# Designs tried in a protein design chat: VH-VL binders against Protein cereblon (ohgt). Part 31

Target 1, 230 residues: Protein cereblon (ohgt), of Drosophila ananassae (Fruit fly) (b3m1f2r157to386)
Amino acid sequence: LSRVPGVDYLEHILFPGEVLPFMIDGSLFDDEMPGLDGLIFGVGFPLMQPPEDNPHKLYGVTCQVYEKGESGRQLVFYKSRALQRIVINCDDIQGPPQYIARNPTSKCFSKVKILPEYFLPEPLKCVDMGSMSRFRDIPSMRDKYRRYQLSSTPWPADACQEYAYEEIVERARKKLEIHKIDTMPRCPIQLSFWLVRNLHLTEKMMRLTFLTDSVNTRLQLIGSTLKEES
Below, E stands for the ipSAE of ESMFold2; O stands for the ipSAE of OpenDDE; V2 stands for 0.75 times the mean of E and O plus 0.25 times the DockQ between their complexes.

## First folded at step 17 (VH-VL; framework fv_temelimab)

Design q3 (from t1 with heavy chain S106L; at its last look DockQ between E and O 0.01; V2 from the best seeds 0.00; counts 0 for: pae E 12.7 > 2, placed apart)
Fold by ESMFold2, look of step 17:
Structure q3 (fold): chain C 230 residues (1-230), chain A 122 residues (1-122), chain B 106 residues (1-106)
Amino acid sequence: as target 1 above (230 residues)
Amino acid sequence: QVQLVQSGAEVKKPGSSVKVSCKASGYTFTSYYMHWVRQAPGQGLEWIGAINPEGGSTAYNQKFKGRATITADKSTSTAYMELSSLRSEDTAVYYCARGDTFLDYLGYFDYWGQGTLVTVSS
Amino acid sequence: QIQLTQSPSSLSASVGDRVTITCSASQSISYMYWYQQKPGKAPKAWIYAASSLQSGVPSRFSGSGSGTDYTLTISSLQPEDFATYYCQQYNSYPLTFGGGTKVEIK
C-alpha cells in the first residue's frame, strides 16, 4: 500500500492519462518549496458507485503535477495528469477531503491501494513502451511499470485478444474526429483509457471500464458500446 | 538498497567555506528531494534546505539563505551543500537526507547519510 | 514558522515501562513525523503520518494525535529503545523539529 497526500474529491470519473488542472491555497504549497514537478496526489470519486462487495470504498486516481501555471492572489495554478487507478478505505482518510474544483484549503491524506493493470499481449505484436517509460522513475508507479513489462510478451492467440483489439481500433476510427485519430496511442493500456475519454460512454459503462483491472476486459466493454452504436 | 554516503570530516577557519557531498545509490536520484539538516554538538536538529535534483530547484531555511548553496549532479547522483562565511556556531554534524516527493511524505526523511562533522575554529 | 514543543525533554525509565512522549505544535499541522537517534548515529525514520510505523520498527511503538497534539508511545520499553526521539513537521517552510526527548536508563 502507498500513502497518497492531498486526497480530494472530484465530481466525475477521471481516467489515467487525463489532464486535471486545479488551484490550491498557496499557504499549503508556498512558492519557496522545492519544485513540485513529479508531485503525486490522490483524487477520489465520491459519486461513483463502488462494487457491490465493497460499498464503503472510495475509488480514484493518482495525479502527478507536471506544470505550475500563473498564480492568483493566494492561489497557485497547477496542471496534473492522472496516472494510476486507486482504491481507498474510507476509514484510512486523515483530514477532511474537499472537492478539488472548490480550491481545497485543507491537507488530507490516506493510505491507498494501487489497482493493477493486466494485459495479455497480441500473439504477433509487442506493446510500445515509449509513452510509459517515464513512470519507471516514479516510485509509486514502479511496480505497475514492472507488471506491464511482464504482460508485453507475445502469447498464443487463445490467450490473447488480438482480433478484438484490432477490431475495436477499426470501429473507433470510423466514429472519431480525424484530429483525435492522430492522437490514438499504440499502447493497449493507454488506448483503453484514451477510448473512454474520447467516445463519451454512458455513466454505467464508464464505471465498468474504470473498475476492471483487465485491459482486455476493458477493451471488450468499450467494443460492446461501439457495436450498439453501429 | 538505498544508501547515502557523505564526504569526510572537515576543519575550517572562520570566514571560509565548506562543501559537503552526498552520493546516493540504490534508487532513482531524480525521483526524490535531497535535504540537508545539521546538528550542533549536544543540540537538536536544524533544517538547512533542499533540492529537487530533477530540475535543480531549491528551498532554504531563511536563517541560511545567502550563505547556503545546495546543488546536485544528476550524472554522478551526488548532492552538495556549501556553507560560506563560516562562524564558530556553524560547528555541527551535517546530514543529507532523502525526502519523498509525494504530498503526505513531503518533508519526511526516510534515509539519512552518516553525517559530516564540520569544525569551525580559529 | 511552526514551533514544536516536546515533553518531557528527558525521561528516565526502566525496562518494561510504558513511555509516552508528547509533541505540541504552535498551529495545526497535517504532517507529523518521528525520528529515533542514538548517540553518534544519524537519525532514523521511525513514525510517519502521525501513526504509521516505518518498516522495521517494533510493534511496541505507536503514534497518535492530530491537529496540534501528537504522542509517541512505547508499550514495554526495551534496552535498544534508549535514545533521543524527535518530532518533525511540515506545514510550511522552514521544516522544524522538536527539541528532542532523551529516554534514559534508570
Scores: ipSAE 0.005, ipTM 0.475, lowest interface PAE 12.7, mean pLDDT 75
Fold by OpenDDE, look of step 17:
Structure q3 (fold): chain C 230 residues (1-230), chain A 122 residues (1-122), chain B 106 residues (1-106)
Amino acid sequence: as target 1 above (230 residues)
Amino acid sequence: QVQLVQSGAEVKKPGSSVKVSCKASGYTFTSYYMHWVRQAPGQGLEWIGAINPEGGSTAYNQKFKGRATITADKSTSTAYMELSSLRSEDTAVYYCARGDTFLDYLGYFDYWGQGTLVTVSS
Amino acid sequence: QIQLTQSPSSLSASVGDRVTITCSASQSISYMYWYQQKPGKAPKAWIYAASSLQSGVPSRFSGSGSGTDYTLTISSLQPEDFATYYCQQYNSYPLTFGGGTKVEIK
């Protein structure tokens, strides 16, 4: 995204799929804001970055406003849903840095990099690139090569089926039964974030899972937590 | 030119931890995965894990059962591998290796560090 | 995990000999990588994607294979080729290496 308004609303990590209700003073979202079908904004997590991470990077999520209400006293209530994990280069931030304050009062914008919901560091099934391999080291052809690879590689949803995460799901189910939660998302991607939200993981584990770009790895991390508790 | 420079040799006692560093230069640090591979004396190569310095995502060989922690400092272009609860079997040369991959695929190591000998002995 | 079995574990050859090293995977893989390692040194990328030579690798080296069976071939062994060669896969975690093949001078 080339331009996303940034806010620092939460002190805790917000995962994709979560709802972010907030009340703000008037002018965060105005007519100058881009978007036709609901405004997308970024929520940054200053405390999210690893200790040794570049201090100029800020992790967060995009959120989409799906409901707006008036609460009186010039306060507007918004309901938003977190969509995607993002990383922000602080150098790309335009405007006052108040966005990272707990009580931001000024608008800021930034370029954001949307983090993939999955990487395939362990491509379960890869297509032999064959003669295409010759383009690997050619800068001008690298992107084309990558696109080809993307098109030929099974996506995580399908790929995840190749992994035995059913046991993890079962352990999670048992854990959640205590809380009368008997339904889970079927989609592995959604499930990986849903579990984090519902299993009350440690902050450290939440951070790890948030930073993990592989659905399978996230599930494995979650699974490891379940084992430790058993 | 791409260079991976690792920290010096370590001698550790069983039960302790070791943290090996790998400073990268000559390329965009965040554009490549950093892997860690070890080699026991006279033995083959064993993959420990990897990190995406961009997002901090990691992958581990489950063999280490959480004993290995891989981190990266983008500000210094340095990757770290910490191995805890050391045992004699952990005596090995530890290598960092850049993963030249497509679209975050892991597994091809085009550049290697010089290696760090970690000796675990009583 | 995917197991890679190299054959032979070691071989003795003379300069000028044709040398063939095989790597067999426990399951089908799409990409095999080869590394050369000399004593006291880090491995070096040698062949990537089964058949592509890393920059600087002499043309006497070649790689082939598909599925579960891959081969590294040296058409005419040179003095500098005496080393240990490892195959490696990244089709699935954990990444794994073959046991290595030591090419020794006869």
Scores: ipSAE 0.000, ipTM 0.466, lowest interface PAE 12.2, mean pLDDT 79
ESMFold2 (binder alone), look of step 17: mean pLDDT 90; pTM 0.931

Design q4 (from t1 with heavy chain Y105S S106Y; at its last look DockQ between E and O 0.01; V2 from the best seeds 0.00; counts 0 for: pae O 14.8 > 2, placed apart)
Fold by ESMFold2, look of step 17:
Structure q4 (fold): chain C 230 residues (1-230), chain A 122 residues (1-122), chain B 106 residues (1-106)
Amino acid sequence: as target 1 above (230 residues)
Amino acid sequence: QVQLVQSGAEVKKPGSSVKVSCKASGYTFTSYYMHWVRQAPGQGLEWIGAINPEGGSTAYNQKFKGRATITADKSTSTAYMELSSLRSEDTAVYYCARGDTFLDSYGYFDYWGQGTLVTVSS
Amino acid sequence: QIQLTQSPSSLSASVGDRVTITCSASQSISYMYWYQQKPGKAPKAWIYAASSLQSGVPSRFSGSGSGTDYTLTISSLQPEDFATYYCQQYNSYPLTFGGGTKVEIK
């Protein structure tokens, strides 16, 4: 799959969209490595407990440097932003990984797998039947079309309310301060990560929300904490 | 066991300089940044600067640029902070603090020295 | 530089009280760190990454917040919690601390 330079460790979970500031020794820069502007690197979470079926995996994120502080041969301040969730097979790591605080270098490489983000904006109530919808108006097919439509019955009402994306947004808006609401993203994927950051969930819930590829499920997990807090 | 042991209290006259030492033990000295923080009597905490002991690279709070010099000696696992052109407002307890290796080398001070009182008076 | 404003600057409370200390940053930050300092002693690392307790910190302490607003909460104040608490940011150089909140026991 993909290979990233500078696989480093981070003590806690970092979600896509979060800022990761760090300082690095500027004396390491030369003609071949003049700085880190725009660099994309990997950050793994060695203290996060992975799923039991993947105990040898290192979960993390990609980060991209977007801001540099003072330049020169002194300690240089950088800001990076987490972009994508990744998983690393520890056996694929080339070189000794280091904590980000000291050694975000290209000398530690690894193959990484970028984790997907799946989102369905609405519950599947009335599945598009494609060309079968044309049978609705044909007299000889009317009863068969009706039976097929009934066999496509939606999930129970309780399950449908679990996909109530708008309800989760409304509950979060009521619990958050006005200055935070102004920064709430419209994209459901970005929103799910933004909510984790701004609602300050438990460590267990942060692990669960990080490990979930389904944005719908992540939002449901977040929504369950909002009900418990109200 | 991680320990940071600082040099003893100092009494100085205005215009002189002071050099505070911080001896580290119980960990690999060159693997962590060393920070210096001061606290004037009855006041809050103020970051002075930091050093990477491996190569000697430093960063300073602009307030102290030109007056503070932070150094490290790998052979003795000791960091030093020298403050020149002392004034009475430099009277404070000076702490060394180890930068945690998680997330940011400057962001979290997991172990602190006992502090060194520097008194500047005429 | 990022200014951190702690509130209140001091407070008095009884054993068993719930105590909340706030720290507001002049601009959005990623993480807040907290230190406990007793008179005549060096600060101790207390809460890191906004909400994670340092080893040995009692579970009655909690941290929360994001963006510009962070809190430290003591759910049931104990006599040993008498101290000054400082918040600290690592988002931008130079590293800065809040002015401190002195917790006094009545």
Scores: ipSAE 0.155, ipTM 0.634, lowest interface PAE 5.7, mean pLDDT 77
Fold by OpenDDE, look of step 17:
Structure q4 (fold): chain C 230 residues (1-230), chain A 122 residues (1-122), chain B 106 residues (1-106)
Amino acid sequence: as target 1 above (230 residues)
Amino acid sequence: QVQLVQSGAEVKKPGSSVKVSCKASGYTFTSYYMHWVRQAPGQGLEWIGAINPEGGSTAYNQKFKGRATITADKSTSTAYMELSSLRSEDTAVYYCARGDTFLDSYGYFDYWGQGTLVTVSS
Amino acid sequence: QIQLTQSPSSLSASVGDRVTITCSASQSISYMYWYQQKPGKAPKAWIYAASSLQSGVPSRFSGSGSGTDYTLTISSLQPEDFATYYCQQYNSYPLTFGGGTKVEIK
């Protein structure tokens, strides 16, 4: 994990699709960084949840640098985009998450797991996994099984279309219209994160939606927020 | 064999909190959702929430409006359900139940804990 | 949330009787699940995906349905079948259960 000096990530949860502009002296991007061509790094949220609630996990996002500029002070300006949610076992990092929080300029390395863009425990569409089902409970084959599910399931767009999200979208649209925002992503995954950002939900709701892997559930949560405000 | 063993009965006062544990064994803990369901005396079943132990992702019944917190410890294969601001209406048997895996089409609870009675009384 | 309405809430039957329990959903769902619960015990998975019997469930049990209407049927009621049965949907959060159907001995 790399942190931008001076940025307090404790109060700002990045969602996939969000842009993180920052200036660095190059220290964040070195040969030791395990990112793709040194352009992908991780941002963690050490205090996203109270330690008592989740003491062994650190959540965050991967970020990709997509633009580079030079400042007049030998600093390099980067624009990055958050890509995927991640989770880290705190035991896999050097020092406790609190150390990262106290030392935001520190670079940490850890094994990370990429959280799925979505999971749908709901049987929205029945997908016959066939012989692949036998691998569901085999740890070594678990990921392969999941990938097969993802590839063979017409999610998320088709799945989401089977649900009545139109009302939620309409309520969101009306709310955002007053802010001269008249467009939103069509992709349900993007939409679910985009809405959280643009509706300026409470921190609690942001955390909840961040921790929710189901697109359907995220949209429902967002929808519930809209109802409360109406 | 799959087993879910829950903590013992609790007696709590209104306004307090209770934390029930569910220790799982006999399967890969991180491969399945863990759900919590309660049943008031003589009443039906009510879903509280669930956790994906692998990533820690949770889902809640909004009825509890943040009073319920579900956590999981992979190292001990134990799931927890904490309910705060207890009221008499929270008196129920609380069950942990193994649920769906990621994108699994079988959205049913195939294994249940033995239940934990939580009594809220002044 | 999806509401599940079971009918009847209770019924009295004799051994050997055919028993049918219905579960109606407030909206269309893809799958319905059923549980059997005996007094003082945790529910047991009974029927999954509307029509598939859980391991150990006798063949006298069957499930059917689609859309909003699902049924659990016992072709010939046995003494051990007296219990409360619950339907459950996993179509959307929050997960919900039917109110239950208590099958009592006549």
Scores: ipSAE 0.000, ipTM 0.465, lowest interface PAE 14.8, mean pLDDT 78
ESMFold2 (binder alone), look of step 17: mean pLDDT 91; pTM 0.934

Design q5 (from t1 with heavy chain G99V G107T; at its last look DockQ between E and O 0.01; V2 from the best seeds 0.00; counts 0 for: pae O 9.9 > 2, placed apart)
Fold by ESMFold2, look of step 17:
Structure q5 (fold): chain C 230 residues (1-230), chain A 122 residues (1-122), chain B 106 residues (1-106)
Amino acid sequence: as target 1 above (230 residues)
Amino acid sequence: QVQLVQSGAEVKKPGSSVKVSCKASGYTFTSYYMHWVRQAPGQGLEWIGAINPEGGSTAYNQKFKGRATITADKSTSTAYMELSSLRSEDTAVYYCARVDTFLDYSTYFDYWGQGTLVTVSS
Amino acid sequence: QIQLTQSPSSLSASVGDRVTITCSASQSISYMYWYQQKPGKAPKAWIYAASSLQSGVPSRFSGSGSGTDYTLTISSLQPEDFATYYCQQYNSYPLTFGGGTKVEIK
């Protein structure tokens, strides 16, 4: 678990790598917090939880302030960038609920859990396991097979990454302008979030892709939306 | 019910000033930033500036810096925008619009006043 | 200052037509906001965060896009949809709007 200052709410989903700009009243700064440069803070998405989920969990991201915008007289414009997906237990919030944009000097913080970004080598062409593959078909062995796949496969090898993403990259290239393609990352974690930012996903698909910890599953979800378009 | 009610239309001569009011009701006035946007006849929208009504902190589009003054009166829940040294190209409908920095970091104008036509002519 | 270029500036369409309005930014932005304006009335919040419909906006409207290029689409025009549509950015000061796209009766 990590502790971050502030518990801010956003009525839409923000993915890692996205910019979150905001305006703040600079007259509220004091000696303890004279500005926000480099600040890391948490942002929660209350609309992402369906009613049947744990009512005390709040999904979100960490954001880091990286730039002051154009100068105003007393109102200051900042830019932050989403870094990591998190989940917050609302019972872990310490201090009164305060918002960075309204109360930049107020001390409110929470313990957060950084959500993992892991590659699950599903039964794909990337890595085959000789005779062990037949244990996938035996019900009593399926749990052992899954545990073995998780433990025996490192974070994606260059060859596996190259093969697994080639078709998704080609489909994305057909739908994106050349300037965007030049910024396409090679890292599959960064690529999955970059694709969400640069493709037009439904609200349902954005929620599914955000809640998925497996990079491979996230890319499969994104890939399915590309196939749904003629 | 959130309402933003603006003062009536004005006819002004070049070189004079105008002060448009925007009375807010149906919400806590000091919890939301207020913005001013104008629209010249047959043209698009242009941002003038913003105020935090709590302490009176402002920001302005540089195009209007030195001519525009945005103020707020907490006791009457009213924001004001004054534009000085008026020119014929300042003829426009002037809108106040609300932004909720309390609940959402995205700036979109969820409620607008009805607009105030300011006509600058000789 | 971020410039927003809307295309087309006006269009003529019939009830039932599919309409697409584009908004291009002079640099990458986080999200695009859209407003609908009827003659003689204030703009109305329509689409926020590029693709989220404001409360009361019909499902025939959709927004999409990222980076520098954004679209507003009406899948099947209705009589109440004839209006001018504006895009707006919130990536940098000053806040800027597109020039508008007027959707007229054909």
Scores: ipSAE 0.328, ipTM 0.671, lowest interface PAE 3.7, mean pLDDT 74
Fold by OpenDDE, look of step 17:
Structure q5 (fold): chain C 230 residues (1-230), chain A 122 residues (1-122), chain B 106 residues (1-106)
Amino acid sequence: as target 1 above (230 residues)
Amino acid sequence: QVQLVQSGAEVKKPGSSVKVSCKASGYTFTSYYMHWVRQAPGQGLEWIGAINPEGGSTAYNQKFKGRATITADKSTSTAYMELSSLRSEDTAVYYCARVDTFLDYSTYFDYWGQGTLVTVSS
Amino acid sequence: QIQLTQSPSSLSASVGDRVTITCSASQSISYMYWYQQKPGKAPKAWIYAASSLQSGVPSRFSGSGSGTDYTLTISSLQPEDFATYYCQQYNSYPLTFGGGTKVEIK
């Protein structure tokens, strides 16, 4: 997206699929905001250290508002769902510096890059934002495609069928049964993020997983933690 | 500092294969694409293909499809380009080059290897 | 594939001259990239995103353009600027380069 409103809301990393209920200033959803379909905003993670070779990167997620409510004090609250991982060049951030102060009333904007959630055998065939080159030659459609990706990114389960992660899933299932968790996402992409939260992995592992663009690799990382414990 | 160090010059016979290596250092190897570009003597630049070291996904110029194989070893932070069925026309300096896919406008060859001359002669 | 046509293929200029190189794409692209190459050396990133200078590139260099037409300009040519310049697109695979523009000393 060329322009995404963003804020720092949390001290912890949000993963795609997670629900985030919180108070948001309605001004965040101005109709005049370019690239915004009225429901999407970004959450940055200032505490998530970028790689040393890229000190100017800020990671985060896009979030979609799916419910609006009113508090007894005439405050509007929103429920949102994290959609996709994003990366921001800090130099592209526009607005007050309070964007990193966890002030939901602060309005900042930035260009964002949506990170790929999976890899296909050929980058040319990837449908994720990491392979948006195929749409880049159509400037008039670029933002539309980006918004489409944000709103409709089907977790391409079919694309993940090439990976063997059944054993990892089974180990995870067994571990989670102890906690009376008997359901998990079927979608490999969602599962790869869902497991990180539900298995209560270390912060380091969470960060590592978040930075990983491959479903297979994420699952392998998760799997490695399961092997160590069993 | 970012460095891409390529293997030494090669002299090959027509019909043979060559495999050029590119060792990366000074950055997270899996966070960047590695591309291969060649330049025939006195000619321009020609894109061969690329690999995402993290997932292993590759893209190729159709011109080289079937003959070029690009691989990456994460454990050694080394990318490889193998070209088979060599022809005299394949005589060129072959470059590896890093590409950051962070943002659309930053997707370019920001660092290059020193180049590897591959000479194909009978 | 996207074809990039550079003009001129070569030019001769003197130190202090203003030099303009053009790159035309067969279709609209989002960003153009430029590289400088000296004989016997690997290309160096020079201008990215049409107008942004790579770190270390002198301010006498500038880039501009949009759509299909892009330019690299040297406001005052210096001795170290004699080289071949290439434009490049990353809008679609296969990636392509312009034919190059050799800037020679007059």
Scores: ipSAE 0.008, ipTM 0.517, lowest interface PAE 9.9, mean pLDDT 79
ESMFold2 (binder alone), look of step 17: mean pLDDT 91; pTM 0.933

